# Designs tried in a protein design chat: VH-VL binders against f9uss8. Part 36

Target 1, 221 residues: f9uss8
Amino acid sequence: MVLTDIEYLLSYLEAHHVPTIKKKRHTYLTYHGLAEHYTYVLKDGIIKNSIILQDGREYNLSYIAKPDVISLLRDEVSRSTDQPFNVRIESEYATFYQVNRVAFWKYVNSTPELQNYVKNYYRKKLSENILRLQRMVMNGKKGAICAFIYSLVDLFGRKVNEGILIDFVVTNDDIAGFCGISSRSSVNRMLKELRTDGVITVKNHKFIIQDVSYLLDQIAN
Short names: E, the ipSAE of ESMFold2; O, the ipSAE of ESMFold2 at other seeds; V2, 0.75 times the mean of E and O plus 0.25 times the DockQ between their complexes.

## First folded at step 15 (VH-VL; framework fv_romlusevimab)

Design rl5 (at its last look DockQ between E and O 0.05; V2 from the best seeds 0.00; counts 0 for: pae E 11.6 > 2, placed apart)
Fold by ESMFold2, look of step 15:
Structure rl5 (fold): chain C 221 residues (1-221), chain A 120 residues (1-120), chain B 108 residues (1-108)
Amino acid sequence: as target 1 above (221 residues)
Amino acid sequence: QVQLVQSGSELKKPGASVKVSCKASGYTFTDYAMNWVRQAPGQGLEWMGWINTDTGNPTYAQGFTGRFVFSLDTSVSTASLQISSLKAEDTAVYYCARVDDFWSGYMDVWGQGTTVTVSS
Amino acid sequence: SYVLTQPPSVSVAPGKTARITCGGNNIGEKNVHWYQQKPGQAPVLVIYYDSDRPSGIPERFSGSNSGNTATLTISGVEAGDEADYYCQVWDDSTDHVVFGGGTKLTVL
């Protein structure tokens, strides 16, 4: 049985005794624009990438819900680099490998399997960002909400008797930040429309998707 | 048939405690939050808070933090309100009410009410 | 801290239309629910999501919500409609329920 490239990376970091850190829900690992000397690799937990806009709003970019490198957007040789995003913990806890940037690239450059991880990481990240931009920016506000809810299926979806449970709590503020919608109340109104149309239901703060085809029909492609 | 059946009326002295129970039937108890609403004699409805029946996490309205405790026994589909150190102003009818969803927070099924009278 | 304002009472002749208002800052962007409470009884949901009726509520009960005012409308009022009526919203900034003060409907 062949390890996936991320499984190989995690095994490699463990074998080299790379230290870990643990962060609680709604604390930040890193902040946009501040210098950082480490590469972080998510071991366990769920995080959210975001940028704080000039007017103070938080614009949400993506979740990372499985082990992955937090960011590789900067050069390979500098001791430090400005972080591209805020990284907030969304699970109860998250655990990260904390590895010096220069040391991380030495590992990669000496190890063909890690080089393959990095190639696939950049290809995957570029593809995901292009598709995410299309789905979230090119829709009207209701379409953006539908696209966002649909995107949660692969991350958190679980089949139940009532439909597809999104087994993760997403607040109206979070949805507003992912969809570029100015207020929590506006999100609530649009979600009411989806509930009234029988597309979703909500129980104990979690979505259950009852009509996936409706969501797909609202998404501009 | 969905029902909420509350415990019987209580006559108490100041300083005592009381526990009002609310037994649910006809639906999956842990799928719906349970609210508590107070109505003093001649007064309107006053929301006391709610409890998440899946996690047991309570939220109390302003002014109900302290002497008022929400609890669950999910094995018998029962929510309870305990009031300690009873005062005369606690005299009221206490309702439990089921919430259909958490963002629109409407109460589609109500218990019959439990009258608590506190007199010296 | 969100506040809902209702008139304390409304009187209407049998067979006429009653309109009970619920005022709130920008209430038209919220979901408004309405309850009927007869003396000695628990409240009963009569309108939810501004205008939807639960099963068993007659269609002469209707609701609207825009701007700063939501309205419960009861057409063809009967003596059996005498009750206190409460509006209610969910305040999503605090995750709290907010009730209006109630309106006593009298059929004269």
Scores: ipSAE 0.006, ipTM 0.490, lowest interface PAE 11.6, mean pLDDT 85
Fold by ESMFold2 at other seeds, look of step 15:
Structure rl5 (fold): chain C 221 residues (1-221), chain A 120 residues (1-120), chain B 108 residues (1-108)
Amino acid sequence: as target 1 above (221 residues)
Amino acid sequence: QVQLVQSGSELKKPGASVKVSCKASGYTFTDYAMNWVRQAPGQGLEWMGWINTDTGNPTYAQGFTGRFVFSLDTSVSTASLQISSLKAEDTAVYYCARVDDFWSGYMDVWGQGTTVTVSS
Amino acid sequence: SYVLTQPPSVSVAPGKTARITCGGNNIGEKNVHWYQQKPGQAPVLVIYYDSDRPSGIPERFSGSNSGNTATLTISGVEAGDEADYYCQVWDDSTDHVVFGGGTKLTVL
């Protein structure tokens, strides 16, 4: 069978004996604004991209929950090697291929299949950033929370008898950080409303989505 | 760090009123709802209700409507319970407790309790 | 209204395991929380969401919840564990907190 472009990248890295590293939950792989000499490719696990605001709050940008390159904003000739985001491990462990940045781009520049991966990677990240912007600037805080919860379906969603289980723990603080909401009580109020209306429920720290159509309607409003 | 400090014990006659205060510190007062829990001598915990600290809207458990009033002074991070027309059966320890940030409604921090004694 | 049933008392020898039950209709579909109350003191949270421990609670405290029964388990029981223990849920149908009647743990 034909390898997907991420499968091709992973097999390429294995064939070239690229070393891996393992990081445990809530440790950081990279830090925003510090120089980084490696390109990291997620092999297994879940990470969160964020920045730390001047007031000390962590503004959460996205999860990466499937194998993918962590960031391609810098190349071999970039004037700045500063990392665009903090990268924190959210799973119990995460494993990364660790590739020298210059070497990674040599691989890409010499390999048409990896060039195709990079083209699709940028297109995908642009689409994801458009959705993130929509969440940040859409109508009201409730719309942002609904958009965020819906975005978790593709990442962590699993069908169960009660609805769609989001098979990952996301706290109210995490939601506040993803939605740009400074008040925990505001997040709690809106989540309580969704729970009372039968849109979501919480069991063992995980959301179960019971009415996906409601979430989609709130995003459109 | 997070703390709820309640007012001192009260000795009252039947028919009087009492106000129990609960002062919060170490956290943003309006981020958590405040619960009131009663414990009569030798008995278990009895949930009286809670008050939304953002809106001031109370929810009272069955049997606690009327003589029991929850109120707030958010400027000093204080929740209060007022009991009017006191009866002997109101003799109890009264606790305030905040609700954690999960939707499950568990109480992660409790006040020390205020003993109200009603006797002639 | 939703009802939680606890045994009034449990006795256990020092160093043994205590199990305190909390019965409720389909309680396994709910999130169960547990509080310890020593004489003359306010309750303290010891287990939440069925099995999670707050910071400062020893690992010998554990919880489980399935079917119609939630259980607080205290292994290696010490004299300092003598207390009343209450289970608690949130009843979404009434928007109310529900406590069990409490269980007196005695270490003999």
Scores: ipSAE 0.006, ipTM 0.512, lowest interface PAE 10.2, mean pLDDT 85
ESMFold2 (binder alone), look of step 15: mean pLDDT 94; pTM 0.956

Design rl6 (at its last look DockQ between E and O 0.92; V2 from the best seeds 0.58)
Fold by ESMFold2, look of step 15:
Structure rl6 (fold): chain C 221 residues (1-221), chain A 122 residues (1-122), chain B 108 residues (1-108)
Amino acid sequence: as target 1 above (221 residues)
Amino acid sequence: QVQLVQSGSELKKPGASVKVSCKASGYTFTKYAMNWVRQAPGQGLEWMGWIYTNTGKPTYAQGFTGRFVFSLDTSVSTASLQISSLKAEDTAVYYCARVEDDFWSGYYMDVWGQGTTVTVSS
Amino acid sequence: SYVLTQPPSVSVAPGKTARITCGGNNIGEKNVHWYQQKPGQAPVLVIYYDSDRPSGIPERFSGSNSGNTATLTISGVEAGDEADYYCQVWDERTEHVVFGGGTKLTVL
């Protein structure tokens, strides 16, 4: 009966006939630094937020795997409309509501339930960013990889006889980007070490975590 | 175009040596380990081992740790198999095949050389 | 060491479905790859990661893997499918590549 904040937002957008767009895997919805006049809300699919540095290196920030607003860093009075990050589709397809940025904030400013969503959105994003900073600063490269793999459990984890299957395909380049590692070969080497130690393995393109305690020990240091 | 081109067939006497080469093109040579696979006449495929092309470190299957030597020349993207003290039972087709040197590889051989027939007879 | 067992031969009528098995202890926990070798030719990868097809391999080729048996399935078999078929895994414990003994598919 009572809608969650995101359920309310989605029903509101549907009632207002907000159009949707659909994007294929590994295409981009938005690009870091380019002007954008729309607010996007993920309806279906999985996306990755990142920044592409001038040297071509990708720095990954987060996945969004459930309906949510892509970014609220720009409001209706912001001095700049530049997108804060790239948004790449990681699922086969993703669908987004596309709403004019000024119009979106008009909806929010007139609707207490949407104001509550926005307040909770900012709290959630701040908490996520603080945790990200802690993982990157406190763990070293191998610890960062372990923390990243562990973070996938809540997003994509499914218990199987062999351990915990991460039901999502992740590449060495993606991992390097999340962990601040400049070299795909360094990621590859550390993953092979974890496999040799019986911590992880691969089945059908995906991680299976065989020793969760090992991962937790690496991020608890 | 990804391609592995092997050296020509060899006819040898017992006790001689042979070197089979495998020249890679169309891809980054050091990103793939090079396998060697033997197939005796009328028999199945037999994995001999591989060599890591970024380090030159070989891994030999059981039974291939003596007379068989894997080597590289990275400057010309070439892997080589040397067989010393040839025996009649070394008569076979020898294949090179690449495997991505990656945690995710699953270790399947997506590209094979055409094969080199080594015949050992007196 | 890990062992893969294949039947030495399978015969199938044109247009019917061929099933080639690859047996191994807990093979369902491994990633199984399949190769086709026509007479006088090098092997060609036809299935990898149990069920994926490389580009250029017809949809008639499919694979499955569970329990102690992996299976290569060829639907609508054609005369051009006559070949030897090998299954292959990588065994993490020994760090070895392992091939099955091969199965000769005959289309009659």
Scores: ipSAE 0.482, ipTM 0.740, lowest interface PAE 1.3, mean pLDDT 89
Fold by ESMFold2 at other seeds, look of step 15:
Structure rl6 (fold): chain C 221 residues (1-221), chain A 122 residues (1-122), chain B 108 residues (1-108)
Amino acid sequence: as target 1 above (221 residues)
Amino acid sequence: QVQLVQSGSELKKPGASVKVSCKASGYTFTKYAMNWVRQAPGQGLEWMGWIYTNTGKPTYAQGFTGRFVFSLDTSVSTASLQISSLKAEDTAVYYCARVEDDFWSGYYMDVWGQGTTVTVSS
Amino acid sequence: SYVLTQPPSVSVAPGKTARITCGGNNIGEKNVHWYQQKPGQAPVLVIYYDSDRPSGIPERFSGSNSGNTATLTISGVEAGDEADYYCQVWDERTEHVVFGGGTKLTVL
């Protein structure tokens, strides 16, 4: 059968009886800088990658909302390596394949389909880093918030009568961390302005995007 | 324990003034706006407005922009309603109720004071 | 200004289901909250965001909201449920809180 490269990886791990672990909402799988002996592959659930900046603020990098390897940014041969991110569970539960780092790279090095997955993984992560840089240089903090909200459409968006529902709960702290904004009160104020302008509203604890073209105009700047 | 405790009932003559106090405890006072809600005898709930506890900025509902003044003393976590030039029609129960000052709040009042009865009688 | 309309009263037999309506233009697009008020007492939040229950509110209280009508439903009604019930929204246009006129629930 013809599988996507992530589907191939998942089937490979299942065939090799790789064990899984389960983590609850708002617990951490890994911490930035902690030595780790395992490679983790998200099986199901939603996680958030972040780092703690020198000034103590949490800077949020990305959500992972579908199966993917948590991180491959370190060397291939060490038994352990420092984790590049904090990884927090954002869904009620998340499940991960847990494979020894050396064993994981042995699988990759012996399997052309897994080599293809790794190549595409790095291409994808490079593209995502370009997007992160764009958010950091967006015109004004309001523009950064608009770009962030629009980015949630592909991850969590669903068409409803009122507009586009973002079917995921996001806090002002999370938004501040994604947008490089120093305070929750600044985020709160800017979200209220967008609501007054008819761009977004709240239904049942979640965003409804009412004016997508406004968000797109901020991205086009 | 989160609670709002209001001052005791008042019997006043027309033309007098009254000040109703609402003391908050068990939570961060500046995270919640304080609403004032009036209920005349035999009638429903009527929103009078609110005051932002982090700035002291009031918002008054239509019809409450003159004789009604909201104020704060954040050092003792207390919101106050002052009604001047009292009229018989001001006879009511006055409630304070909190709303989280957050984009996500939904603007529901999760905690209410016990109410203060103000009676204006000649 | 935005208007919420409630029936003045609803009667229901013990153990049956009470339904209290709250009418408003496109109320299904708003977040509806419900309060219970017993005589001589302050209101108590019983439903928020259309259908969520605060801790301590029995599961027999539920809510729904679509179109022009929100509904508070109380199943297995008990004598202790006799009270006035108010719906409430935030009207984004005026930036005001709006209450319905209230509905007196009588358990016969």
Scores: ipSAE 0.457, ipTM 0.744, lowest interface PAE 1.4, mean pLDDT 89
ESMFold2 (binder alone), look of step 15: mean pLDDT 94; pTM 0.958

## First folded at step 16 (VH-VL; framework fv_romlusevimab)

Design rm1 (at its last look DockQ between E and O 0.71; V2 from the best seeds 0.50)
Fold by ESMFold2 at other seeds, look of step 16:
Structure rm1 (fold): chain C 221 residues (1-221), chain A 122 residues (1-122), chain B 108 residues (1-108)
Amino acid sequence: as target 1 above (221 residues)
Amino acid sequence: QVQLVQSGSELKKPGASVKVSCKASGYTFTKYAMNWVRQAPGQGLEWMGWINTNTGKPTYAQGFTGRFVFSLDTSVSTASLQISSLKAEDTAVYYCARVEDDFWSGYYFDYWGQGTTVTVSS
Amino acid sequence: SYVLTQPPSVSVAPGKTARITCGGNNIGEKNVHWYQQKPGQAPVLVIYYDSDRPSGIPERFSGSNSGNTATLTISGVEAGDEADYYCQVWDEKTEHVVFGGGTKLTVL
């Protein structure tokens, strides 16, 4: 039987009786800059990583919508570390394995299969973040919105008769935070332009992408 | 409490004009477009169009592009419907109703005015 | 222009389930909203986005939408449910609001 590296990690945590915790929608698992003694592994649910900027605005970094380690962005030896991001639950519930961070790294350092997971985790996250940065830098605000909407296809996209349904609710505040746009009204105006142009529409509070080529053209320029 | 309060009933002769007002309270007026809906006696609801409360730009449904004029006074959170050259067929109840001015809006009317009856008779 | 069709009337016994239909070409791809209007009163929103219920509307009101038909369902019908019911959509092509012709619910 061959397990993917995340499947191996999850099986390993279960076999070692690592406890889980469950959190409700729009509560926080961790807060940026506060000390934390645990490494968390998403078992089920959807979360959003963010930081609060000096002026009080929220900068949104990414969604995690499949099992994965929440963050490995700290040294391997400290018993606690400042959390690099706020982690908010976006699904109705999310479940996390809660493992002491020293114990987690001991597991990794003594287990070659977990070392492979960590190696692939860093490669994947670096590649994803480089791509995200390129998409944001190459376009103005409207292009950033197009890039963000396109990025949701792999996470939440499902083909329907009308186009591609993004099977997840996002708000103008969330979009502003992902795109570095200072106001909800600016996001709203640009989304209305895309709707008028026949690029996107709304079904039951969710995006439907009707013209994916338009989105790609805006982010390829 | 969101509330839309319309002006009182009107009795008019053919050829006259009437102005129906709709005063909004309990919310930010410019965040919602104001719609007008007609209901002739014993008949169904008929959308007449709406006015964007940020820009003042009206949109009229087919059949309402002539004698019907939407306007605003944002200083008192009031939308108005002017009907000129009144005909007997204009006898109806006229409702105002709001729609959120947001990309995510489903274009549904969550709050309605009480209605204003306009009767046109000689 | 987009057309919504409703039956002119539906009769149902008290305590039973009423189903009021709203027909339209590919209406399942649209967002359907429903209004209740009692005599001499303004319409009241009872269902939006096919199946969502505003605060204050009892759970016995529900909605569905698929294919060419949207349906408003009222379970445990009471005499106080006697009213005219209208379906409504936004038509993206014409950028117009469209109402159905209305259905008179009679509780016998």
Scores: ipSAE 0.468, ipTM 0.773, lowest interface PAE 1.8, mean pLDDT 89
Fold by ESMFold2, look of step 16:
Structure rm1 (fold): chain C 221 residues (1-221), chain A 122 residues (1-122), chain B 108 residues (1-108)
Amino acid sequence: as target 1 above (221 residues)
Amino acid sequence: QVQLVQSGSELKKPGASVKVSCKASGYTFTKYAMNWVRQAPGQGLEWMGWINTNTGKPTYAQGFTGRFVFSLDTSVSTASLQISSLKAEDTAVYYCARVEDDFWSGYYFDYWGQGTTVTVSS
Amino acid sequence: SYVLTQPPSVSVAPGKTARITCGGNNIGEKNVHWYQQKPGQAPVLVIYYDSDRPSGIPERFSGSNSGNTATLTISGVEAGDEADYYCQVWDEKTEHVVFGGGTKLTVL
């Protein structure tokens, strides 16, 4: 049968008996700047990529909520490389294929279907990051928060009677980190404003989006 | 241990004033808004409003905008309720209660003061 | 102005299940909190966010909320559960806290 690029990669890893590891919520798979000898591929779970800024704040880059390679940045020739990001588990557990870095690139370089996956991976990630940058840079703080909340719809959105439930727990600190906002209290105030305006509400510790059009109107596009 | 300790009961005549204090301890005072709740004898709970402990800005419920004043002394983590021109109808137990100043808090009162009975009689 | 309606009283036999209702227009879209108040005491939070239980509250206490009715359920009722019970919401439109009128639970 015909496989998508990621399905081909997962099937390839299974066929080569690549071992898996399992990590629990709020532990780290990798740390920014530390040497790492493995490439990781998400099998199941949700993770957050981030870096620690010089002032100690965490800058959040993305969630990965579907099977995908965690990162393909850095030199492909070395046995080890410094990790570009912190990778924290956000689901109760996450499972990863753990493959030696040199071996992974040997698989890719000898397998045209995996080469196609890698080319598509870079194009997709570049496009996603350009869109993220445009939305965050072209907006004020409120617009950045609206853009972030809207971005959660594709990742975690589920239709309910009250609107669109974001079926995932986020914190003011997480939002601040995704939006480049320096204070939790500023995020808190803007979220309260959106609730007062009937745009979002909270049910059982999670967002419900009640007015998607408002979110879109606040985003500079 | 989180504690909200209120001032003692008061017996007042109509037309007088009273100040009920609520001293907080065991937590970061400015992370929680302080609420005031009235309970007349044999009656239910009635929300009077709250004061933002970061800004000092009060919000008064409908019917409590005239004779009722909320204030703070942040140096001693104390919120106060002043009632002026007391009427017999002001006879009640007055509670302080905290609400976390967080979008996610849901506006529930996790800790209450023990209550201060204000009795207004001639 | 949002209104919460509770029955004035509920009677239940020891060991049975008490159900205390809190009625409100579309209350299922709100987060409902419940307080227990014993005679001469301050209220105590027993349920928040419809169904969450603070630490120290027995598992016999549970809550639900859908449509126009929220319900506090106390299973295996004991004499020590005799109290007044209040439901409470935040009304986002008025930015006010709203309490129900209270329900006196009597264990016969």
Scores: ipSAE 0.388, ipTM 0.719, lowest interface PAE 1.9, mean pLDDT 89
ESMFold2 (binder alone), look of step 16: mean pLDDT 93; pTM 0.953

